# Designs tried in a protein design chat: VHH binders against o13800. Part 23

Target 1, 230 residues: o13800
Amino acid sequence: MNQVTQFSGNSANLMLYWILKSYYSRFDRIMWIDTLGTFNPAALPLPCLEKTMLVRSFDAQGLKDAVDELESNLKSSEDQAYALCIDSFSNPIGLLMAQGNISFAHAFMMTLGRKCRILTRKFRLAVYLSTSLVYIKQLHLSKPALGNSWPFCLDHSYILEDQQHNKCLVHCNQSRKDLLGCSQLFLLLKGSFTHEYLTIDFYNGTPVSVSSKLHVSPSLYHSSTLNSPS
Short names: E, the ipSAE of ESMFold2; O, the ipSAE of OpenDDE; V2, 0.75 times the mean of E and O plus 0.25 times the DockQ between their complexes.

## First folded at step 12 (VHH; framework vhh_sonelokimab_d1)

Design t4 (at its last look DockQ between E and O 0.70; V2 from the best seeds 0.65)
Fold by OpenDDE, look of step 12:
Structure t4 (fold): chain B 230 residues (1-230), chain A 123 residues (1-123)
Amino acid sequence: as target 1 above (230 residues)
Amino acid sequence: DVQLVESGGGLVQPGGSLRLSCAASGRTFSSYAVGWFRQAPGKEREFIGAITSRGSTEYYALSEYGRFTISRDNSKNTLYLQMNSLRPEDTAVYYCAARYGSRPTFYEDYDYWGQGTLVTVSS
């Protein structure tokens, strides 16, 4: 539970919804920080919503304030399990950068990230982050936003690459442990896929299959082959 | 000390809209996070929403998210609550609250409170 997990890509927010839909019963309270103005309560079941506090943040300072509020809540209720969702973490930081505050943005990002990590070590807290991808022209590949130092604040980092026909390929950018007991994750935005490890139908917000296998090589995070729909 | 005075309450039909205002005394309104609460007859006071001192972040009770919007004008020392698609269950006394500092809270840990304004939603 006590981990900081990042999802990067256009479908990252759907992953956040899926996680809450699937695991909201494990949390006593949920804080959702919406930096994009795209929060959709209809995507979550009522019992989940009843546990959820919503924050609409327009800048980095607002994001900090929200996390500080979470910290206050954690201190007052140490026996409760919390989930923090930030959709997205990169947006407010990017805004600072766009304003020319590059050094400040970097420092702010690292400080806040480290704070989240510390909180997950101190309290019953899981943190889930969405971020954008940055395309690297020279390498013809995408990487998570926010630079090379950011991953040090994370336990898990996954890249969600959109594919044709409402498919999303998930591969591990960084992982200290297996996510949700699986080593391979495929996302289906519409339709059905058969996968050996984990398949998620984001259209319905429901897992199609979850593997119980524990002895899978971490190398599988990087060598995903899409299976044909059955 | 900060004094808060709510206004804009009244009778409205279901489906209607209403805009509440909270006027703060003094010249330090921008130093306070502010928020809205309501209390229906026989029920506990409940959080509706709040906004940071700078107005760059808003907090909401999820049950009212989408229908209710919080905003502030620091130049006018005023907090607003726009309420749309009102329902009979929204009938309550609505309170403005202020907390010193940049950030509000989802709980009733505020420093100053208004006397409240009554909103009645009825056919």
Scores: ipSAE 0.720, ipTM 0.886, lowest interface PAE 0.5, mean pLDDT 82
Fold by ESMFold2, look of step 12:
Structure t4 (fold): chain B 230 residues (1-230), chain A 123 residues (1-123)
Amino acid sequence: as target 1 above (230 residues)
Amino acid sequence: DVQLVESGGGLVQPGGSLRLSCAASGRTFSSYAVGWFRQAPGKEREFIGAITSRGSTEYYALSEYGRFTISRDNSKNTLYLQMNSLRPEDTAVYYCAARYGSRPTFYEDYDYWGQGTLVTVSS
């Protein structure tokens, strides 16, 4: 909450669905900006969908317009909690850069990112967004897209690493809080993320304390019971 | 000014489909963002969806996602609402609306409104 959180990788949208599935009861309103045309309403419960505005946009201006509409909503209802999900943020920015005016595209991106960060500080807003990874051959590694200045707009950044046996490791590579180096393991079951142990509170942006190893059945895991507001 | 006229409403069985049209006349339709709203008996008018003036961005209230699709054809000055898998609770008067500029809103802050077209979903 009150933070800008990025998920980067091929399965980043599954993390956005998991976030909403886990925390939708803590939000009064949700905006989902779908820049890829891939939004899947079957991934979310009906009560979540009923408070969600879907924006389908294929260009950077549409992304900006949606954030401006969100800002208007926030100003008119400052007592309500909002979530903004953007899947993906990198695609429309990348298309804008491909049009040849790189400096304009960069300024557009940074202005929008700073706006999102300011809104999370001024209002009850959580922003979750997805970006692609880019491979840097000279370094033999993949990094989140959008270059070196983009991280200044983020409170937390996670890289998703697909693993064997339908597992995905979500690793924090940047945090303005105490999450740097923390990881969450998810299992991919029927196109959705599940977990055996929760190690990160993605709503509050904090590590989950683990005092001892637990043998915990799946029925003891509730996405809404860990670090939830009273 | 823009004049808006809805059409395509009528009686349909549950599970059926309808396509509503909103014909625009007057000034340049492509200068307006446009949207669909509906009002069921005894209820307040509610937002369904909207589309930017160039048709590049679509907005939807999600309880009907996958069943309703908004589109526009600026060459025909027409806004469309495709409704599939209709249910009795979709019975309402459906309105199109136009707002000057590129960006719609999900509030009723639109400059021009059509008269409405009735959709009845009943066995």
Scores: ipSAE 0.531, ipTM 0.804, lowest interface PAE 1.6, mean pLDDT 85
ESMFold2 (binder alone), look of step 12: mean pLDDT 84; pTM 0.859

Design t5 (at its last look DockQ between E and O 0.65; V2 from the best seeds 0.61)
Fold by OpenDDE, look of step 12:
Structure t5 (fold): chain B 230 residues (1-230), chain A 123 residues (1-123)
Amino acid sequence: as target 1 above (230 residues)
Amino acid sequence: DVQLVESGGGLVQPGGSLRLSCAASGRTFSSYAVGWFRQAPGKEREFIGAITSRGSTEYYALSEYGRFTISRDNSKNTLYLQMNSLRPEDTAVYYCAARYGYRATFYEDYDYWGQGTLVTVSS
C-alpha cells in the first residue's frame, strides 16, 4: 500500500480510475488532484466518490498546496488509509518549465516527489501518479517525462503504450520491488484494465498473476509468458 | 480580523444560474484561503468549494463539481461562486468563509464567516 506508483502515457489516467474502482474499499479517504481539468466522476462508483476529495490545481504551487493539505489530513487521522491520485504530475511541472525557470522547476518537482515518498513511509498512504511521455527522436523511444532524476522518488514506474484494438503494452520502467519480474505486459483494454485472465495488484505491488480459470485464451497466455522472470 | 459579506442570493428557477459574491474587509485578502459553504433548512452545513490564497488550487465537493465554480479576485477582495443548473435541493443559505494562510480545506475549520445569503431555487 505505502508506495508511490507512476503511470506514463495516454492511458495513464484510465489506470488511476481502474485502481480506484478496484481498490477504493481499502481506502478510507481518497484525494484526487486534477491538473488537466479532465476529472470524470462518472468513471467511479458512488461509494468511491463519497470518500473522494477533489482538488483542481492549476500550477506547481497549487499542486504543492494540495499535497500540504493532504499532509495535514494525514496528521489529523493517522489511522485512516489514504489514496492520493495526481492526474497529472507532469503537467504543472511542464508549465513551470515553459515559463523559463527550468532549474526551479526541477528542484520543485524533486522536493514534492520526495515529500510524497516520505508521506507514504510515515502514514497509511498510497500515491498514484500519471505523467506524459517524451518521445526521443534519436532513439525512437518514449520515456516518462520529468527527466532522469525523477524515478528516484518512485517505487514503481510503468509506461503505458496504447496499441490498436484496445490493446495496451505496459512496460515496467522502474520498480524498487519485485512487481512483474519482467519489462513488459500486454493488456486488453475494454473500458478498464481488468479481464478474467490476468490480475495486476497495484495496491500491494503484487506481481501479475494468471487466473486459475481453465478457459484462458491462448493469446493471453502468450502475453503472460512475456512477463515471466528471466 | 476579516469581515465577510455575502451577496447575490435570491430566487431563481430550476435550471437557472446565479453568481454569489463575498466581499472581504481589509487589505490582506490575498493572505487568506476562502471557501463557500451552505446550509439547507434542517440540514447540516456542507462544504461546497474553496480556493487557496494564491488562487492556484480549488477544492470541490464532488456533488457540485461541474455545476459550481469558485473564483477569486484579490484586487477586489472578493470571492465568487458561479452556480449553474440550479436545482431545488440547492436551496440554502450560502456562507463565505476565510482561513488565514495559503491552504484551503474541505472542513469547517475556517477562521471567519459571513452572515450568509439565501438562495431559493423554485419554480
Scores: ipSAE 0.726, ipTM 0.893, lowest interface PAE 0.5, mean pLDDT 81
Fold by ESMFold2, look of step 12:
Structure t5 (fold): chain B 230 residues (1-230), chain A 123 residues (1-123)
Amino acid sequence: as target 1 above (230 residues)
Amino acid sequence: DVQLVESGGGLVQPGGSLRLSCAASGRTFSSYAVGWFRQAPGKEREFIGAITSRGSTEYYALSEYGRFTISRDNSKNTLYLQMNSLRPEDTAVYYCAARYGYRATFYEDYDYWGQGTLVTVSS
């Protein structure tokens, strides 16, 4: 609640659905920004859909306009709790970068990310967003998209690694709370947990215990740096 | 000024589909964000969906569980509402609305409104 949380990977949207299915009763209003055209209303219960505004945004300007509309709603209803889900944040930013003015696209992205952070501090707002992974050939690994500056706009970042049998391993890439990896996510979503990595069965809707493991490819921004903003 | 005329309403069986049209005349349609609203007897007018002037962003109230789709064709100056899996509760007068500028809204802050088209869903 009141934080900006990123999920990266092919199953990131399933995590967004899981959060809403589990916690929609804690929010008065929900905005879902669908930048891929893949929103599936069957993934959410009807009471959740009834408080959800769907935005189908096919470019970066549409994403910004939706956030500006949310800001207007927040200002007029300061006692309401909101959730903002963006699936995906990286797609429209990536398309903007592909248009050739990378400096403009980077500034656009950072301005929007900072706005989301400010809104979560000023209002009762939780922001959940998905991003793609990009493969780094020289390192034989995948990491969250959007480059090295983007994580400064985030409170938490998790990487999803798909498993067989409709399961997904969630491991912490970055967290501003002084907790080990997925322990922080577990505390926010279900309860206390002692494992570094968490496997979630999306169809069961309940996280399961897993062995503690560290992500082999660490973020350039470790948790202690991001937990001490000034 | 822009004038809006809805069409495509009528009687339909539960579970059926209808496609509503809103023909715009007057000023350039592509300069307006447009939306659909409805008003059932004895109820307040409610937002259904809207689309920006260039068609790049669509807004939907999901109380309809994804049954309705809004679209626009600027070459024909027409806004559409595709309604599927209709229920008796969808019986209402359906209105289109236009707002000058690029940004759509789910509030009734629209400059121009059509006269409405009646949709009746009954067995």
Scores: ipSAE 0.460, ipTM 0.758, lowest interface PAE 1.7, mean pLDDT 78
ESMFold2 (binder alone), look of step 12: mean pLDDT 78; pTM 0.818

Design t6 (at its last look DockQ between E and O 0.74; V2 from the best seeds 0.70)
Fold by ESMFold2, look of step 12:
Structure t6 (fold): chain B 230 residues (1-230), chain A 123 residues (1-123)
Amino acid sequence: as target 1 above (230 residues)
Amino acid sequence: DVQLVESGGGLVQPGGSLRLSCAASGRTFSSYAVGWFRQAPGKEREFIGAITSRGNTEYYALSEYGRFTISRDNSKNTLYLQMNSLRPEDTAVYYCAARYGSRATFYEDYDYWGQGTLVTVSS
């Protein structure tokens, strides 16, 4: 909540659906900006859809206009909690860059990113967005798209690493909190993410407490049986 | 500066489809963002969807589970609402609305409204 969170990779949209399936009851309103034409309403429960405004945006200006409309709604209802999901953020920016004026496209992107960050600080707003990965041949690694300045607009960034046996590792590569290097493992079942144990609280942007993850047999703590020091 | 006339309403059975049209007068239709609203008897008017003046962004309330699609044809000065998988709860008067400028809104902040067309979903 009150943070801008990025998911990068081919399965990043599945994280956005998982976020909403997990946390929609904590939000009063949801805006989903679909820049790819791939939004799947069957991936979300009906109570979630009932509070969701779908925006189909076909260029970068449409993306900006949708964020401006969200800002107007936030100003009229400051007590309400909102989620903004953008799938994908990188596609319309990439199309704008392809029009040839890279400096304009970069400034547009940074202005929009800064606005999103400011809105999460001013209002009860969580922003979750997806971007593509770019392979850096000289370094033999992939990193999120949009260049070196874009991360300044983000509170958290996660890279999705598809693995064998329908697993996906979600690894934090940037955090304004204590999440750097933290990971969450998902299993892909029937096109949806599931998990065995949650290690990251994606709503609060915090690690999950160790004490809440422990299952301890009551018989280990019988007062009539003393444990040895260790 | 613009007049709006809805058409295509009528009686349809549950599960059916219907396409509403909104004809706009004037050569400047492309200067207006447009939207669809509906009002069932005894209920508040509710937002269905909107589209920007250039058609580059569409807004939808998803309470209908994605059953409705808004579109515009600026060469015909016409706004459309395609409604699928209709239910008795969709019975309402349907209104089109227009506002000057490129930006659509999901609020009732529109300058011009049609008279409405009645859609009745029953057997």
Scores: ipSAE 0.567, ipTM 0.806, lowest interface PAE 1.3, mean pLDDT 84
Fold by OpenDDE, look of step 12:
Structure t6 (fold): chain B 230 residues (1-230), chain A 123 residues (1-123)
Amino acid sequence: as target 1 above (230 residues)
Amino acid sequence: DVQLVESGGGLVQPGGSLRLSCAASGRTFSSYAVGWFRQAPGKEREFIGAITSRGNTEYYALSEYGRFTISRDNSKNTLYLQMNSLRPEDTAVYYCAARYGSRATFYEDYDYWGQGTLVTVSS
């Protein structure tokens, strides 16, 4: 349960919704920090919404304040399980960078990331982050935003690559590969398609198909185990 | 000490809109996070929304998200609550609250409170 998990890509926010839809019953309280102005209550069931506190943050300092508020809540209710969703973590940091505050932005990012990690170690807290991808022209590939040091603040990092036919390919990007294993995961975003890989219906939170050809842990055969808080 | 005075309450029809204001005394309004609460007859006080001292972050009760919007003008020492698509169940006394420091909270852990303004939503 006590993990910091990052999803990177255009569909990363959908993963956050999927996680909450699937696992909201495991949390007593949920804090959603919206930095993009795109939060959609309709994407979550009513019982989930009833547990959810919404924060609309417009800059990095606001994001910090929200996390500090969460910390206060955690200290006052140590027996409760919390989920923190930040959609997105990269946006406010990017804004700082765009303003020319590169060093400050980097330090801020690392400090806040470390704080999240520490909180997950001290309290019953799961943290889920969305971030953007940065395209590297020289390599013709995308990587998660926020540089190379950021992953040290994470337990899990996944890249979501949007593909044709409303599917997304999920790649394990770092460190702990036990959540999704080393196998490819396809997320069905909308509609249906035929493939040979593990597919999760983003809307229903259920597996659409699992390929027996993949070396996937049996635990991954059920979408309910994906990013499951323990 | 900060004194808070709410205004803008009144009778409004269902589906209507209303804008509440909270005027703060003193010259240190920008040092306080501020928020809105309401209490309906026979019910407990409930959080509506809050905004940090800098105005850079807003907190909302999810049930009111989309209908209610919080804003502040530090130059005027005023907190606002824009309420749209009002419903009979929104009938309550609305309270302004202030907390010293930059951070707002979802809970009633505020230092100062106004006397409240009555909002009645009825046909």
Scores: ipSAE 0.809, ipTM 0.922, lowest interface PAE 0.4, mean pLDDT 82
ESMFold2 (binder alone), look of step 12: mean pLDDT 79; pTM 0.816

## First folded at step 13 (VHH; framework vhh_sonelokimab_d1)

Design j1 (at its last look DockQ between E and O 0.62; V2 from the best seeds 0.65)
Fold by ESMFold2, look of step 13:
Structure j1 (fold): chain B 230 residues (1-230), chain A 123 residues (1-123)
Amino acid sequence: as target 1 above (230 residues)
Amino acid sequence: DVQLVESGGGLVQPGGSLRLSCAASGRTFSSYAVGWFRQAPGKEREFIGAITSRGNTEFYAVSEYGRFTISRDNSKNTLYLQMNSLRPEDTAVYYCAARYGSRATFYEDYDYWGQGTLVTVSS
């Protein structure tokens, strides 16, 4: 909550559906911005759909207009919790960059990203967005699209790595909290992500706590043993 | 100022389709964001969908997405609502609405309204 979170990769939209399936009861309103024309309402529970507004936008200005509409909604309902999902952020920005005025496209992207970040601090808003991966030949690796300045607008970034046997590893490559290097395994079952256990709390943007604050009391280790010396 | 006139309403059987039209007259339809609303007897007016003045962004209440499609043709000064797979609960008066500028979703954001067209889905 109150954070901008990026998912990058071929299955990033499945993470957005999983986020909403998992957490929709914590949000009063949801906006889904579909820039690819691929939104699938069957992927979400009916109670989630009932609080969702779908925005279909196929250029960068339309994406900005949708965020401006969200801002207006937030101002009129400051006590409500909102989720914004953007699938994908990279497509309309990439098209704008391809038009030949790279300086304008970059400024547009950063202005919009900064606005999203500011809105998450000003209002009860969580932003989840998807981007594509780009293979960098000189570095022999894939990294999220949109270049080196874009990450400054993000609180968390995850890269999705497809693996054998319908597995997808979600790896945190950027976090303004304690998630760097954390991962979550998902299984693809009948078009949806599932998991056996959760290692990342994607709502709070934290690792799942197991024993860090729990009083563990075998008869020999009652209380005080949970703290290490300074 | 803009004047809006809906048409295309009527009686249809469940599972049927209708296309509603909203003809705009007066000035500069392309400067207006436009939307569709409906109101069933005894219920509050309900947002269906909207489209920006340039037509580059569409907004939908998701419960209606897939069955209803909003579109506009600025060369004909016309807004459309294609309704498919109609159900008895879709029976309502359907309104088109317009607002100067690009923003389009809220009921209070629209300055100009049509008179409405009745859609009855008999079951």
Scores: ipSAE 0.601, ipTM 0.822, lowest interface PAE 1.1, mean pLDDT 84
Fold by OpenDDE, look of step 13:
Structure j1 (fold): chain B 230 residues (1-230), chain A 123 residues (1-123)
Amino acid sequence: as target 1 above (230 residues)
Amino acid sequence: DVQLVESGGGLVQPGGSLRLSCAASGRTFSSYAVGWFRQAPGKEREFIGAITSRGNTEFYAVSEYGRFTISRDNSKNTLYLQMNSLRPEDTAVYYCAARYGSRATFYEDYDYWGQGTLVTVSS
């Protein structure tokens, strides 16, 4: 794994804040889905907040509803660049799993992941998902919420490793195949946030291209609809 | 059709709290997403927050997040807005709105509106 960035903190949400803090100017709209109730507006600059829509989702269905709202917004404003941050994607899914609905939860994740992927292909949308381990009561263990099939919905993932003194290392998982770690950030765009005229290179931590006001031609990518159980 | 009636407005000191209610007519309240807006004198109407018909998703203006909380009780056909740490800038007429369907929205494309309730924050 390649080291991408070092920052203070030990949570994937800090990475989300870092991303927005660094690249908010590249987006016209930002949707932040807060599943934990821990959103901190003080962590972001005012110009970023001014273009941020906040969503509180309490369960998996709520998360779906939020994404549906995003889709509606995207359809109404195809020329705008959007960022979706979900903090944390794993939380509502984990709750569903904890209720014993594991298969349904996996199916739900795949459906929602696929939808997000499709949206990133069709629209100027970057999707950033923070995840963490979830406790599965029935199995008496903590595991990543995402199953083995999830990487097919992702272009890149980054694993956060805790260091001493509230430091976190971000490592790029270029293979996309292994979802192992206590905290992860998943990116659904190729190489980074990539469109015709807008690219955020998270590997190098620098913008590659900046022109958020230009139209991006939609392209749909066909992916497998097959869900594999974890 | 749904009729909406806001209540709970009044005079409050800075730093105070206030809870607004919106009572909906009919028996189909649970089929509507509902939200709160406000309009201050000389300003445009602005979105505060909304909640889906199921109540499992809430949408907020960033400026009000954490300070204002939206909730609903479908059994009582009532929408609530809890406002904490009120500021003079919060002085406005507060409106309840409803839209048919499960989804809430940040925009003012709601189908039904209340008459509003005045909130004045002043020392």
Scores: ipSAE 0.723, ipTM 0.888, lowest interface PAE 0.4, mean pLDDT 79
ESMFold2 (binder alone), look of step 13: mean pLDDT 78; pTM 0.813

Design j2 (at its last look DockQ between E and O 0.82; V2 from the best seeds 0.73)
Fold by ESMFold2, look of step 13:
Structure j2 (fold): chain B 230 residues (1-230), chain A 123 residues (1-123)
Amino acid sequence: as target 1 above (230 residues)
Amino acid sequence: DVQLVESGGGLVQPGGSLRLSCAASGRTFSSYAVGWFRQAPGKEREFIGAITSRGNTEFYAVSEYGRFTISRDNSKNTLYLQMNSLRPEDTAVYYCAARYGSRLTFYEDYDYWGQGTLVTVSS
């Protein structure tokens, strides 16, 4: 439970719901930070909601307030396992940048990201967060928002590419384990990810056997397995 | 010290709405984080929601989100709880509470409490 995991792309928030739907029984408490006002309780089963604290805020100070609240809760309940979901992490930082406070926004972002990483080391905490993709016209490429320094706060980062026919490719673009370049295909039904299929090597479309799975399970420290919930 | 007085409780039909108020007096209200709790007959006091001293961050037990909304008006030293789509299971004494600092979801951490206001959802 010592990991910070990022999902970037238009369907990133749906991955957060899928993780909780799949793994809520592994956590005693869940905090969901909603910076967009889009939290959908219908996307989660009732037993998951009963463990969930919703934090509603639309600015960067609200992210800090929520993390401070989580830290206080962790210190008083060190025997409990927590999940933190942030949807989205990039929105409030982007608002600070848009106000012309790029240097301050960057410092705030890095301080908060390091805090999250430290908390996952000190406590039984898994952190899952969503960010936007930004398009780099000169490279004809989309990459995760928040700049080149932000990845140093992450253990794993995945880019989500929406595919035709209700599919979403989840590609690992950063890992503190040997997961770089691994991909997994998800089927999107009723606005939720419901199935896992064979992992395909993203950078070469030739069919291969299963190469690895996302490292998202709070109970799995192996880098090659993602299981469907029972 | 701060003193808290709830009002706005009463009898309401299922499906109805109520707005609870919590008037604060004493030390500067804007220095406190404030929250709403309830206690149904035979049950433990449970968290409903809280709002930071600045008013920029709201915390909710998700089971009540969408029906209940917490807000504050620091110019009037008042905390509010808007309750919609009420059910008989919402029958309880509702309390407002205040504290300094963080950790807003545990009732043991609140130092200042109102006397409570009874909400009865029945016919």
Scores: ipSAE 0.634, ipTM 0.830, lowest interface PAE 1.0, mean pLDDT 78
Fold by OpenDDE, look of step 13:
Formats: structure tokens, sequence, C-alpha cells
Structure j2 (fold): chain B 230 residues (1-230), chain A 123 residues (1-123)
């Protein structure tokens, strides 16, 4: 289990920063969607920042707008490798849920998740999502923002355990269906890249495979299966 | 058609702050995404930031994040750029632009442009 000191007060941020710090050279462009207002450019090397666009999304619709912008960019630059970081995916959704729009929020999540997956199938795109529990006032409980069908949109997931002094323990979640914990990092790479080893082994703190080049085999992902929101 | 007029430019010392405004004509300002660009002498026009029509999403060049803040007031048909901790390298003509569509980070895609306002950062 890896222990890492985070740059901000959010452990999920730490993982995203670490991923980019480790892999930024593999991407031509990076989009960082900040939903928390906690982005810290000092945490990333200058060469990474130079290829990074920052997006602030203030609500779920804003998040959608940001992803739409990404799609537009991808369409205009199909040969470029992109990384999308969303910190945090759950925050805008949580806001919707807190407003009582729970069903809509779930539907929105699935739609956006599916869109991201489709984009990874069509383009050279890696997607990294942080998420955490959201408090639902109407239910007087905290729960994962993700629905039951969300795991099917993911390739890899990692559980983040918050520690004191801005430290985070990270371990791989071996089961896609078992979304546990307060905070998770989700990696969506399979289908976009030619190999599934373009991920970090967070347990060992090392890349699973060292590939100098990102190879993408674009394929039209045709799924007739409609995911029902949970 | 939308007309854009920038204002607020001028001479400022390093470390200083400046707030630019862009006034849009017409009644359709709220339908457009709007953004700020700048062009220094002998350099290409570069993206600073943009904001969607609803104002719920902001895009920034990473180099300007934290120092520059974009905002809009649809009731006043005005776009703002707050610039803090200004540097000599920030010296440029600053342009306001509007677009009805996506891909807000590329100047080529914008439909309307202002005439620009000069910002000079010098001691």
Amino acid sequence: as target 1 above (230 residues)
Amino acid sequence: DVQLVESGGGLVQPGGSLRLSCAASGRTFSSYAVGWFRQAPGKEREFIGAITSRGNTEFYAVSEYGRFTISRDNSKNTLYLQMNSLRPEDTAVYYCAARYGSRLTFYEDYDYWGQGTLVTVSS
C-alpha cells in the first residue's frame, strides 16, 4: 500500500497529480476539470502545465459543457493523445442530489460516463476521474455518487484512504463491481489504448508497463445496451 | 451581429492589478460564450480564458490560472477579466471575443471580436 503526501487537502487530487506527473509526456494535451476550486499548478511540472487546459465547472451542466468542449477538441485533433482529469466527478453530481434531483443526477452520471467511454473508444483519450461519497440531506446519509451500473464504464479503480497530515493510502480495487470506500480514483483506458497496462500500480507505486508511446486503435463502440440509472 | 468593445487597459506597474471590461451590443449576449485573448508584439494571439453562455464553466490557459479570472454579467452584457500580479510579459493587446458554439479555446472559431485594449506592464 502506497503512502503519498498530497499537495492539496484532497487525497483524490493527489492521485490525479501523481498520474499526470508520471505520464504527462505521453499526452499531447491535458484537460483538467476542477470542480472543487483546489487546482494547484505548482504540483505539476512546467512541461505538463504547458499542455494543460484548466476548466472550472460549477455544476453538473458545467461539467457536461467541459466534456463537450473536450469532444470538440478531440474531433479537431484526432491524432493527438488527450488526457482528461476530472477532480471531482462526484462533486457536481452531489450538488444535484443534494437539491433533491437524485434520479436526474444518476441519469446524468450515466450519460456522462457513457459519453466518456465512447470518447475513449473513438479517440486517443485517457480519462481519470476522482470521486467520493456525497451527503444526501434528504436521506441523511453519505453514499457513493455512482450508481450500480457505473462500474461497467470503468476499466480500473483504486481506493483512496485518507490519512492525517495530507497523506493518502492507495490500493487497487480488484473488482469493478465493488466500489468501496469514501474516495476512489477511476481509470478509463481500455479500448482507447492498444494495451491495458498504461496504468499506475498504485500498490507498488510504479507503472505496470513502460510504454514510451501511446497507441490507439480507434474503434466505433456500438453498444445497444442502455444502462439504466440506479 | 454582436459588437464587442474592450475597456480598462492602460499602464500598470509590475505586481499591479487591472480589470478589463468587454461590453457587448445587442440582446443576445447571454447566448454566446465569450473569451479573452491577447497578442503581444511579434507574437501570436494566445488564449487566456473563456466562459460559457450560462457562466457555469470557465476555461483557462494554465499559465494564467490563479492570476487571471474571467467573469460575466449577462444583465449588463459585459465580460470581465480581472488580472492580478501583472508582469512585464503580460504586456499585450487584449481582445474580447464571442462565439456561438463549442471549442472555445481556439481563436479561429470565434465569430466576433473587439478592437482590443492595450495593457502595458512596466516599471
Scores: ipSAE 0.778, ipTM 0.916, lowest interface PAE 0.4, mean pLDDT 80
ESMFold2 (binder alone), look of step 13: mean pLDDT 79; pTM 0.820

